# VHH binders against b5yem2: the designs that were tried, part 10

Target 1, 146 residues: b5yem2
Amino acid sequence: MFVGEYYHSLDEKGRLIIPNDFRQLLGETFYLTRGFERCLNIYTITDWNNFSQIISSFSPTDNLMRKLCRFWFSGSIQVTTDKLGRILIPSFLIEYAELSKEVVIIGAGKHIEIWAKEKWEEFNKEENILENMNEINSKVAELWKK
Key: E = the ipSAE of ESMFold2; O = the ipSAE of OpenDDE; V2 = 0.75 times the mean of E and O plus 0.25 times the DockQ between their complexes.

## First folded at step 4 (VHH)

Design p37 (framework vhh_7pa5_2)
Fold by ESMFold2-Fast, scan of step 4:
Structure p37 (fold): chain B 146 residues (1-146), chain A 127 residues (1-127)
Amino acid sequence: as target 1 above (146 residues)
Amino acid sequence: QVQLVESGGGMVQPGGSLRLSCAASGFTFSDYAMSWVRRAPGKGPEWVSTISGSGGSTLYADSVKGRFTISRDNAKNTLYLQMNSLKPEDTALYYCAKDSPLELLYEYFRSGSFDYWGQGTQVTVSS
């Protein structure tokens, strides 16, 4: 699993160093996509293929699923790290996630997220998961029922 | 709560057939879509097929279309996967899951788990 927060800088050419711990799990080639909260997501090839198979299996006449399909596939690229462990993020993804010089790379379990530092800080101000502990405990208890 | 028990796996030669079963309990079976997911040794989980709660709609991964058939018996709370024309690349541990395709994806990314709902049933295709 991917864990932790890493603070890095996006260079003027759109290159970003991927943390060594993450690269050991990802290998040299993986997928970079739009995230749902105006961040970018990184998936292993296996996970991206699984998501893509399910999304592409829906009827082409389903308007909502066509929108999801376009969002997912047009918003995905395969990237390969260079010798310094950097990837090149294309301008359309930089614009989507509103990335600036300062970024935060976070491990979110099965995937990695890349956030503009200011957006990550605002997100955390609005999230208070500790106030939801009673609801979380109820969900955990439900999963432990026979 | 939710309990799913897979069975019907085994060893078979390429071109052979197997029928997997999943016995479900702890929820109203007919109210939920059901899926089959597989995990090959050293690889991540791969979605195989989904069937709607009523059984009226089915979806298949491209790798199994035309070879596998998903079905269910709501009176028996049982999910099935009929696997025909098996290939070595079908070798995997097969799991059943209580989920719609989109919810299955979110659960997969949320949990990080390769062991979805049960212990799974092993399918080995070798010549």
Scores: ipSAE 0.011, ipTM 0.366, lowest interface PAE 9.2, mean pLDDT 82

Design p38 (framework vhh_7pa5_2)
Fold by ESMFold2-Fast, scan of step 4:
Structure p38 (fold): chain B 146 residues (1-146), chain A 126 residues (1-126)
Amino acid sequence: as target 1 above (146 residues)
Amino acid sequence: QVQLVESGGGMVQPGGSLRLSCAASGFTFSDYAMSWVRRAPGKGPEWVSTISGSGGSTLYADSVKGRFTISRDNAKNTLYLQMNSLKPEDTALYYCAKDSPLELLREYFWQGYDYWGQGTQVTVSS
């Protein structure tokens, strides 16, 4: 699993170093996508292929799934790290996630997220997970339906 | 404790058929979507098919659509995969998995396939 928060800088060319611990799990080639919270997500090739097959398996008349397909496929690129462990983030993804010089890279279990530092700080201040403990406890109990 | 026991694999010629079974225990089977996932040697897991808890909805990977049929018997807590027109590319270890990857899309594509069994080997060779 991916864990931790890493603070890095996006350079003027759009290049970002990927933490070495994450690169050991990802390998040199992986997918960079739009995240669902105005961040970017990184997936292994295996996970991206699995999700892509599922998303594309729906009826072409399903309006919601067509919207998800457009969001997912137009928002995905395959990236390879250079000799210094950096990837190049294209402008359309920089714009989507509103990335600036200061970036936070976080391990979110099965995927990695890249956030503009200001957005990450704003999100954490607004998302008070402790206020949701009763609902979280209910969901954990549901997973354990014995 | 969740336990999934796959069976029905074997060796078959191209164009042949096999039916896989998965016996489930340790949870309320009808409350969960069920999936078939396969893994070829040296490759990561590949999703094959999903069926809803009621059996009313099914989804298939493009590579198997029209050839494979997923079904379930909730009275017997058993999941099935009928595989027709088998190809060498279908050669893999097949696992049944609790829950649908689609349910996990709701949680930002978090994927925790629960395959608790050892799988069943399907080999398609002339």
Scores: ipSAE 0.000, ipTM 0.330, lowest interface PAE 10.6, mean pLDDT 82

Design p39 (framework vhh_7uia_1)
Fold by ESMFold2-Fast, scan of step 4:
Structure p39 (fold): chain B 146 residues (1-146), chain A 126 residues (1-126)
Amino acid sequence: as target 1 above (146 residues)
Amino acid sequence: QLQLVETGGGLVKPGGSLRLSCVVSGFTFSDYAMAWVRQAPGKELEWVSSISGSGGSTYYEDSVKGRFTISTDNAKNTLYLQMSSLKPEDTAVYYCAKDSPLELLKEYFFQGYDYWGQGTQVTVSS
């Protein structure tokens, strides 16, 4: 699993260092995608393929699933780290996530997220997870029942 | 002090199999992710495979996926790499590596590969 919160800078050419802990689990090549919030997601090749197979299994006439497929596949690129551990983020993904010089890279379990620092701070202020701890504990307890 | 003892390397023909072992002393695997990393002659270090501290998640470099299997035996404090369908391109010194403890950090840090064993030579030749 990916865990932790890292602060880094996006350079003028769109290059970003991926934390070494994450690179060890990702390998050199992985997928960079649009996130479902205004962030970017990183998936291992295996997890990207698994999700892609699931969403591609729905009927081609399903309007909502076609919309999800367009969002997912047009918004995905395969990236490879250079010898300094950096990836190149294309302009269309920088624009989607509104990335600027300051970014936050977070481990979110099965995937990694890249956020503009201001967007991440705003998101955390709007969603006070601590107010939901009783509900969260109940959901976790259900999973531990079997 | 953490100590890693690697074994299982050797000379094999293409299509052959080997099992690499890394015996860890000084702690148990549940505290850290473990990895196999290799270095071919005249090449850079290449990550091969990782296993989470819980042993529940495994990850592989594309060129070895389906041919190599990483696993742990927590009772023996041992990390394994089962290698099958070996190719000349797999010729390298293989290192057992411990990842440094992951912390919730807000600074620019690389955790890096912590603690390398001496390595074990794998040679695949006809």
Scores: ipSAE 0.000, ipTM 0.076, lowest interface PAE 22.5, mean pLDDT 77

Design p4 (framework vhh_brivekimig_d4)
Fold by ESMFold2-Fast, scan of step 4:
Structure p4 (fold): chain B 146 residues (1-146), chain A 126 residues (1-126)
Amino acid sequence: as target 1 above (146 residues)
Amino acid sequence: EVQLVESGGGVVQPGGSLRLSCAASGFTFSDYAMSWVRQAPGKGPEWVSSISGSGGSTLYADSVKGRFTISRDNSKNTLYLQMNSLRPEDTALYYCAKDSPWELLLEYFKQGYDYSSQGTLVTVSS
């Protein structure tokens, strides 16, 4: 699993150092994608292929599923780390996630997320998990039944 | 408690066929979509196919479309995978899983994908 928060800088050319602990699990080559909360996600090749097969298997006549398919595939690139542990993030993904010089790289279990520092701080203030404990308890009870 | 038991694996020559079975218990089988997932030696898990609770809808990974057929017998609480035109790259441990591809995708984001069964080994040797 990927865990923790790492604070780093995006350089003028769009290069970002991936934390060494994450590189040990990812290897040298992996996928960088749009995240669903205006962040970027990193997946192993195996996980990206699994998600891609599932997403592409949905009905081509369903409007929402075609939108999801386009969002996922047009927003994905395969990246390889250089000798300094850096990846190059293309401008369209930088623009999507509104990345500035200061970024936060977080381990989110099966994937990694890259956030503009300001956006991460705003998101955490808005998404106070403790205020949702009653709903969480209900969802956990439902999942436990399955 | 949900219990799934796979069987039907074996050794087969390229171009051969095998039929896998998954015996389900501990839940109302017909209410849930079912899936097959495989894991080749030294590789991560790969989703293979899924079928709706009624059996009216099926989905397949591109690597197996036209060769594999997923089916179910709700009267016997059993899921099947008919594998035809087998290739060496189909060699893997095969697992059955409860729930649809979308539910598996969402649970993967939240909790990670978990095989709760032993699987059945398929070896395609030349």
Scores: ipSAE 0.011, ipTM 0.426, lowest interface PAE 9.3, mean pLDDT 83

Design p40 (framework vhh_7pa5_2)
Fold by ESMFold2-Fast, scan of step 4:
Structure p40 (fold): chain B 146 residues (1-146), chain A 126 residues (1-126)
Amino acid sequence: as target 1 above (146 residues)
Amino acid sequence: QVQLVESGGGMVQPGGSLRLSCAASGFTFSDYAMSWVRRAPGKGPEWVSTISGSGDSTYYADSVKGRFTISRDNAKNTLYLQMNSLKPEDTALYYCAKDTPMDVLWEYFRQGYDYWGQGTQVTVSS
């Protein structure tokens, strides 16, 4: 699993160093996508293919699922790290996540997220997970069956 | 509270057939969609198939369409997967899961590989 917070800089050409701990788990090639909170997500090839297969299995007449497919597939690119461990983030994804020079790269279990530092700080001020512990405990109790 | 127990796996040669079962308890079985998910050694989970609560709608991964059939017996609280024309690529631990594959695999992505427990092993080898 991916864990931790890493603080890095996006250079003027859109290049970003991926933490070495994450590269050991990702390998050289992986997927960069739009995140669901105006951040970017990184998935292994295996995990990206699994989610892609799921959303592609819905009826082509399902308007909501067609919208999700357009969001997911048009917002995904396969990236390969260079010799210095950097990826090139295309402008459309930089614009989507409103990335500035200062970014935070976080491990979120099965995926990695890339946030503009200001956006990450703003999100954490607004979202206090500890206030939701009763609801979380209820969901966990329903989920854990073995 | 929710309990799911998979069975029916085994070793078969390519072209063979197996029928997997999942015994469910701790929830109103007919109210929930059920899914089969598999995990090959060293790989992430792959969604295989889903069936609606009523059994009227079924969905399949492209890799198994025409070969696998998902079904359920709501009176027995049991989910089935009939696997025909098995290929070496079908070798995996098979897990049943409550709810849709999007909910199930997204939760797995969040919690990691050990979430599903034991499963039932299918090995297709010559």
Scores: ipSAE 0.000, ipTM 0.227, lowest interface PAE 12.8, mean pLDDT 82

Design p41 (framework vhh_7pa5_2)
Fold by ESMFold2-Fast, scan of step 4:
Structure p41 (fold): chain B 146 residues (1-146), chain A 126 residues (1-126)
Amino acid sequence: as target 1 above (146 residues)
Amino acid sequence: QVQLVESGGGMVQPGGSLRLSCAASGFTFSDYAMSWVRRAPGKGPEWVSTISGSGGSTLYADSVKGRFTISRDNAKNTLYLQMNSLKPEDTALYYCAKDSPLEIFAEYFRQGYDYWGQGTQVTVSS
């Protein structure tokens, strides 16, 4: 789906340009959410709706699932790109992801991630995934058989 | 190798009922979760329901909860969707799909609508 790494600047008003390649798949309207690693995620309307329906289908008495629902729904907004291909990121999401002037926009398959450049660099310095890729691929396949 | 054949669709008036069936072959049916997905005219795909491999767990989209019942017969390699209190908004092509909703949509975006096969048409109108 989404691939590649793009370097951009967040302006003082909180506006960020979305890469043209990503807009081809997203259209002009999509969802911006909290990510799980202190980044932001972007989903198509279709994917956000499907994930939301699945999350909401679990028991309302399940404490862990209630926490996930609050995290997901309170941390999601629908955004529309302007004529210049920019979105406005609200302050609560900027603060969550610790975004500064320099950001990295990453295609992560089914979704897009927005990282503060410094946080993305920190994450990659600690990552050993390339040395374990064959094992990881096998474990991911095994997960869905159980 | 994997084959899924949907049936049971048709035309019905609001408030009516239909039962969809999906005959599965080419894999060990009881080892996999099974799902129903629909596509309404002019809309993208919408997940409807999922049942675990054993049949012990079910999940439903909010739009169908309390009206639809998913079930399976592992001895016959068949998945079912019982649809009650049908509404015009339920009009769609219904697809049977192997695996969890996340896996299904990952594969759909790679292969497009043809990934889910022929489907069965449900039309709810007066």
Scores: ipSAE 0.000, ipTM 0.284, lowest interface PAE 11.7, mean pLDDT 81

Design p42 (framework vhh_7uia_1)
Fold by ESMFold2-Fast, scan of step 4:
Structure p42 (fold): chain B 146 residues (1-146), chain A 126 residues (1-126)
Amino acid sequence: as target 1 above (146 residues)
Amino acid sequence: QLQLVETGGGLVKPGGSLRLSCVVSGFTFSDYAMAWVRQAPGKELEWVSSISGSGGYTYYEDSVKGRFTISTDNAKNTLYLQMSSLKPEDTAVYYCAKDSPYELMLEYFREGYDYWGQGTQVTVSS
């Protein structure tokens, strides 16, 4: 699983170094896509394919699932790292995630997230997971009782 | 047919200013990232500046930061490069380029621009 926070710079050409620890798990080729919180997500090819198959299995008349499919597929690209471990992020994804020079790369378990540093700091200031402990305990207890 | 036409180059003294314009036809350039690249005599092509399709993101080569400003006028389909505090090392042919959306491998980075204009000469000397 992907873990930790890494602080890097997006260069003037839109190139970003992917942490070596993450590259060892990803390999050279993987998917970059829109995140659900105005960040970018990185998935292994296997995980991207698995999720893509799931959302594609819903009825073509399901309006909400059609919206998700458009968001997911139109916002996904396959990327390959260079010899220095960098990927090129296209301008439409830079704009979507509001990326600036300073970025934070986050290990979020099964996927990686790329955030503008300023946006990551705003999100963490507003996110209070500890307020949700009662609900978290309920969800975790359901799994542990087995 | 897609065309990019650069204008605004010329002879200028050190410390002077010039504004380059790139008029595009055949597409709505606000849908695409645009760039300025230059080539000095006897040297290789050098990227100078880029602007996103929305105009919300601008990027500059380190030697021009604070001196050059890239901008667009969507109503006129025109890309600009405002150059100030010009130095002799800024002498080059300046090209307007449309960014390529198709492939995101670093092997395509040098060829990442779909179309180039004919260029406009900027000479900084006394």
Scores: ipSAE 0.000, ipTM 0.123, lowest interface PAE 18.3, mean pLDDT 78

Design p5 (framework vhh_brivekimig_d4; at its last look DockQ between E and O 0.55; V2 from the best seeds 0.00; counts 0 for: pae E 9.4 > 2, unsure alone 64.3 < 65)
Fold by OpenDDE, look of step 5:
Structure p5 (fold): chain B 146 residues (1-146), chain A 126 residues (1-126)
Amino acid sequence: as target 1 above (146 residues)
Amino acid sequence: EVQLVESGGGVVQPGGSLRLSCAASGFTFSDYAMSWVRQAPGKGPEWVSSISGSGGSTLYADSVKGRFTISRDNSKNTLYLQMNSLRPEDTALYYCAKDSPFELLMQYFRQGYDYSSQGTLVTVSS
């Protein structure tokens, strides 16, 4: 499980150090994706594949499902840590998560999240986190009532 | 209180068939997508199949696609899983869940699968 909270900095080239504890669990190659909040998520290859399998199985005739599919896959990249344990975050993901310099990397159980520090501090309220997650789940659940 | 009770498990030979049932109570059954998940011995939980609230949409894991069929009877608050062409690798405890595939994944990534019941054991062996 990925646990803990780490503060790091995004360098000028868009590189970010992944905590050693996380790297040990992730391996050298893993997936970086848009989060469901305005953050980035890191998944192991296995977990990303499992998630992707389900998302790709959604009905292609449903417009919202297509949007979700596009959101997920277009926002996913496979990354590899360099010798210093850094990954290169592409500009479109940096922009999506509004990453600048100060970044917070958190363990969220079976995935990792990368946040802009300011956004994390604002978001890091228990009630807010729970509310946002439930909202996303509720939206998806509604789609599956049909 | 949400209650889910699985049944229909058993021992079958490879190539055999089983039909699992899940009796649901404690919520408006037709308003929720339902899913089957399984956990094989020594392995983590695996999503198997899901069906929308109305039953109009179904999803399957690649590992069971073409062999398993998920269905539901909303008038009976019951979820079903028809399993054909069973393989040894299908051996697992099977659980039903009151969640869409996405919700299950979110739960999995957050805290793991929440098994509200004991599941039903499916054993495929010669």
Scores: ipSAE 0.025, ipTM 0.401, lowest interface PAE 4.7, mean pLDDT 86
Fold by ESMFold2, look of step 5:
Parts: structure tokens; C-alpha cells; sequence
Structure p5 (fold): chain B 146 residues (1-146), chain A 126 residues (1-126)
């Protein structure tokens, strides 16, 4: 299980060191994705495949489900750590998560999240998590009752 | 109390077929989507298939599409998984769950999966 907070810096080329404790559980190759908030997520290959199968099974005729699919798949990239334990974060993911020099890497149970430090501090002060997920949950429940 | 009891597992040769059953009690079965999840020894859980409360919509993992068929009989409170063309990689402990695919995702995010039943073991070997 991934736990804790780690503070690191994003270098000028967009490389970020992944904490050794996390790398011990991840292995050398894993998925970097857009998070459900303005953050990035890291999943093991197994968990990414599991979630991807569920997400890809939603109907393409529903606008919200199509947005979820595009959000997940177009924002996912397989990455491998270099010799120093760093990954290269593509610019579109840096922009999505609004990453700056100071980065917080947190364990969130079965996955890892990467946050701009200022965004993490702002997020922790308010209870606004999962508002969009509640809407998706309600929609899926509605579709599956038929 | 909600109870889910899986059955129908066993040892079968590659290419064979099995039909799994899940007997449900303690809730209004037809009101809930149901899912099959499997877990091979030493590996994490893998979603297999889901079916809507009415049975009108079904979803399958890519690894089982065309080989497995999920169904339900709401008059008997029973969920089924017909497994054809079985392969060694289908060997796992199979569980049913009282959840849609999205609710399974939310459970993974919040607390991890907690199996409320023993499951039924499927072994595919020569």
C-alpha cells in the first residue's frame, strides 16, 4: 500500500524523482495518468489495466461516459524510471496538474498522486473531493437500473 | 444480512466449459447490478463482467469477451457466469459482488475490495 507525503522538486526538463519506498512497490515501469483532481496519478500496470477495462466498457453513446474514457486514456502514459529513479513528465500533464518547482508526492492507498505543493495545500483546506465522481456514480447507477 | 454464495467451480481441461452460480439473499436482488471478480493466487483482483439489475446491459473485460457470458435469474435471486473455451490463465478464485463496475472502482479507491464470501475455485489444467 502507498502511504505518506514526499516533497521533491521538478527539474527544468520535467523530470521528477519517485520516492524509493514507492518504487519498491511499483517496479520500474508503471502508468502516469491525469488525476481526478488537478493532480497526476500513478498506477501499477495491473491496476491500470483493471481500471481501463472497466472504464472502456461504458457506452460510447453517453456524453459523460465518453468524456471519462477520453480523460482516462488520452491522459495516460506508460513510464519507466531512469537510473536515478526519475520519470519524465510530459508537458501536457505538467499543464493539467499545474505543476511548479515544488511538488508533493502522496500515497493514496492503491495509487500515488503528484500535486503542485500550492494546490495540495489549497485542496486540503476544503472538502470538495469527488463532486464530479458523485455525478458519475449517479449516472452509472441510473444507466444500470434499466 | 447480505449473503452471496458462489458455486460451480472445479477442475477442467483447457478448452472446457464451466457454469458458475451465485445465490444471493438478504437484499432485493433485482434492484442491484451484479459483477464477477476473480483473483489468481498471489495476484490482485481482476474485474471480469457486470450485468445490470434487469439483465438488459452487460459488460465484459477484454480478456473474456466472446468466451464468457454473464446472466441472471431475478426470480431465483441467482447470478450466472457461463465460461467457455477456458484457458490456464482463467485459473482463479471467482467471486460475485453486489455492485456496478463504477461502484467497484469506488471501492478500490476508498478501502480496497473486501470479499464477503468464500468464492468458487476454477482450475484449468491439462
Amino acid sequence: as target 1 above (146 residues)
Amino acid sequence: EVQLVESGGGVVQPGGSLRLSCAASGFTFSDYAMSWVRQAPGKGPEWVSSISGSGGSTLYADSVKGRFTISRDNSKNTLYLQMNSLRPEDTALYYCAKDSPFELLMQYFRQGYDYSSQGTLVTVSS
Scores: ipSAE 0.011, ipTM 0.332, lowest interface PAE 9.4, mean pLDDT 82
Fold by ESMFold2-Fast, scan of step 4:
Structure p5 (fold): chain B 146 residues (1-146), chain A 126 residues (1-126)
Amino acid sequence: as target 1 above (146 residues)
Amino acid sequence: EVQLVESGGGVVQPGGSLRLSCAASGFTFSDYAMSWVRQAPGKGPEWVSSISGSGGSTLYADSVKGRFTISRDNSKNTLYLQMNSLRPEDTALYYCAKDSPFELLMQYFRQGYDYSSQGTLVTVSS
């Protein structure tokens, strides 16, 4: 699984170093996509293919499902790391996630997220998981009981 | 508390057939879409098929389309997967999952999915 929070810089050409620990699990080639929270997501090839099958299996006559398909497939690109461990993020994804020089790269279990530092800080000001600890403890206890 | 119990797996020759069952409890079965997910040794989970709560709509992964049939019996709280024309690549542990493919996709994006059951093993060998 991907874990941890890394602070890094996007250079003027749109290149970003992927943390070595993440590259060990990803390999050299993987998918970069739009995230659902105006961040970017990174998936292994295997996970991207699984998600893509699910998304493409939805009804083509449903307006919302067509929008999801366009969002996912037009917003995905296969990337390969260079010898310095960098990927090139295309301008349309930089614009989508509002990336600036300072970025935060986080491990989110099955995927990696890339956030503009300011957006990540805004998100964390509004989200307080500790307010839900009683509910979380109940869910954890249920899993341990099984 | 959601409980799902899979059964029906076994060893079969290529081209053979198996029928998997999933007994569900702890929720109103007919109110939820149900899915089959499989995991081959050393590989990540792969979505196989889904069926709506009423049974009126079904979806299949391209790899199983035309060979597998998903169905349900809401009076028995049971989900089925009829597997025909089995191939060695179908060898996997098969899991029953509550919720639609979209809900499973969202759970997977939100840091993975935990199978609450042991699954049922299907081995296709020649």
Scores: ipSAE 0.013, ipTM 0.436, lowest interface PAE 8.0, mean pLDDT 84
ESMFold2 (binder alone), look of step 5: mean pLDDT 78; pTM 0.802

Design p6 (framework vhh_brivekimig_d4)
Fold by ESMFold2-Fast, scan of step 4:
Structure p6 (fold): chain B 146 residues (1-146), chain A 126 residues (1-126)
Amino acid sequence: as target 1 above (146 residues)
Amino acid sequence: EVQLVESGGGVVQPGGSLRLSCAASGFTFSDYAMSWVRQAPGKGPEWVSSISGSGGSTLYADSVKGRFTISRDNSKNTLYLQMNSLRPEDTALYYCAKDSPLELLYEYFRQGYDYSSQGTLVTVSS
C-alpha cells in the first residue's frame, strides 16, 4: 500500500507537504492521528472508521478501554490537502510527536507515519528488526495457520 | 487448510430481512472468534460484527447495531448473520473471517482477505 521514506520540512505555521504518491491513495481527505510511538499516523477514511468502530465497541466501563478511546479520538483530526498538497498539523499533535523542522514521512503499509527526523533515527538504532528474524519467521507461520 | 463458504445473499427491498451463513472447515471452529466484513461497490472493506469462540460475547459496528445479530453453531461449524431492517446502504459483498476484529483488520490488509474469494452478495433496492 504505502511504501518508502520521504524527507520534508515542516514550515513555521505547521504545514507539511504530503508526498504525491501517498495522496493518490489517500484522496483529498483523510485522518491524522497520534501514533503509538510518539509519531503521527495518517489513515484513509475507511481504515480510520473501521479502527474507530472497533475501539468504541469495547465496554465503556473498562478503564483501560476508556483510556484508549480518549487517546484515539481526542488525538484524531480529519484533514484535507490544499491545492499545493499540504496539510495543517495542529500544535497539540506537533507537541505530541515532538516534530521539528526536519520531518520524515514513512509508508508503513496500511498507514503513513510522520516522525521528527531525530526521533526516527533514534528509533531505528534502538529497534533493530534484523535481530528478530527467527521470531518473525515463527510469527508468520503462526498467522498462516491461524 | 482454512475454508470458509458464505451463502444466503440475495436481492431484497428496504426493510426486508436476510440470513447469511458461513460454513467453516480446516480448523477447530470453537477455538476462534469469527467476524463478518462487507465491501460495498467502490468502497473499502467495513467490519460489521464479531463473535467470540464460545458465542458468549458479540460486537457490532454502530451502523448495524439493533438491526443485525451475529450467532454461531459450533456443533455445525457454522457462523450466521441475521440481517433485519435492511437499508440500501447495506448493499455489499459479505465475507466471513476467522479471528477477532483487530486480528481481522491486521490479517485482511496483510493478506488481502484470502480466506474466501467468493463472499455472498446482498443487494437492497427498491
Scores: ipSAE 0.012, ipTM 0.416, lowest interface PAE 8.7, mean pLDDT 83

Design p7 (framework vhh_brivekimig_d4)
Fold by ESMFold2-Fast, scan of step 4:
Structure p7 (fold): chain B 146 residues (1-146), chain A 126 residues (1-126)
Amino acid sequence: as target 1 above (146 residues)
Amino acid sequence: EVQLVESGGGVVQPGGSLRLSCAASGFTFSDYAMSWVRQAPGKGPEWVSSISGSGGSTLYADSVKGRFTISRDNSKNTLYLQMNSLRPEDTALYYCAKDSPAELLLEYFRQGYDYSSQGTLVTVSS
C-alpha cells in the first residue's frame, strides 16, 4: 500500500521526483492520469490495465461510459522514471491539476495522488473527515456482517 | 464475513471446455454484482468477466468474448464461468470477486478487486 504525505517541487521543465518509497512499490514504469478531484493519480501498469479493460467492456452506445472512456484514456500517459527518480509531467496534466512549483504527493492506498500544495491545503480545510465518523462507522459495520 | 470458494479448474487440451464455480457466503449474494479475475504465472491480475446482481447484464474482456459465459444462480449463492475453446494463454489461477465494473468505477479511490480466496487453477496444454 502507498502511505504518507511528501512535499516536493515541480521544476521549470515539468519534472517531479517520485518518493523513493513509492518507487520501490511502483517500479520504474507506471501510469499518470487525471484524478477526479482535480489532482493527478499514479497507478501501477496492472491496475491501470484492469480499470481500462473494465470501462472499455461497456456498450459503445452508452453515452456516460463513452464520456468516462474519453476522460480516462485521453488523460492517461505511461511514464518511466529517469536515473534521478523523476518523471516528466506534460503541460496538459499540469494545467488540469493546476500544478505550480509546490506539490504534495500522497499515498492513497492502491494509488498515489499529486496535488498542488494550495489545493491540497484547501481540500483538507473543507473536508473534515471527523465530522463523518458516524456515517463511516455505519459503512464499516456493514462490511463485517456475519 | 465474505467467503468465496472457487472450484472446477483442471487440466484440459486446447479447444477443450471447463466450468468454474464460486460458492459465496457471508453477504446477500443477489445484491452484489460478481466478477471473475485470473492471474497467469508471472503476470498481474486480469479482469475476465462480470455479471449484475440480477444476472440481467454481463460484461466480458475482449480476450474471452464469445468463448466464455458468466452466469449465476442466486437461489444457490453460486457464480459460474463456462469456458469454451480454451487456449494455452487461458492458463491461470481463476478467482471470483464480489464487485462488478460498475461498483469498481464508483469506488475507484479505494481498492482493486476483492478476491481473497485461493482460486482454482486452469491449465491448458497440449
Scores: ipSAE 0.000, ipTM 0.331, lowest interface PAE 11.5, mean pLDDT 82

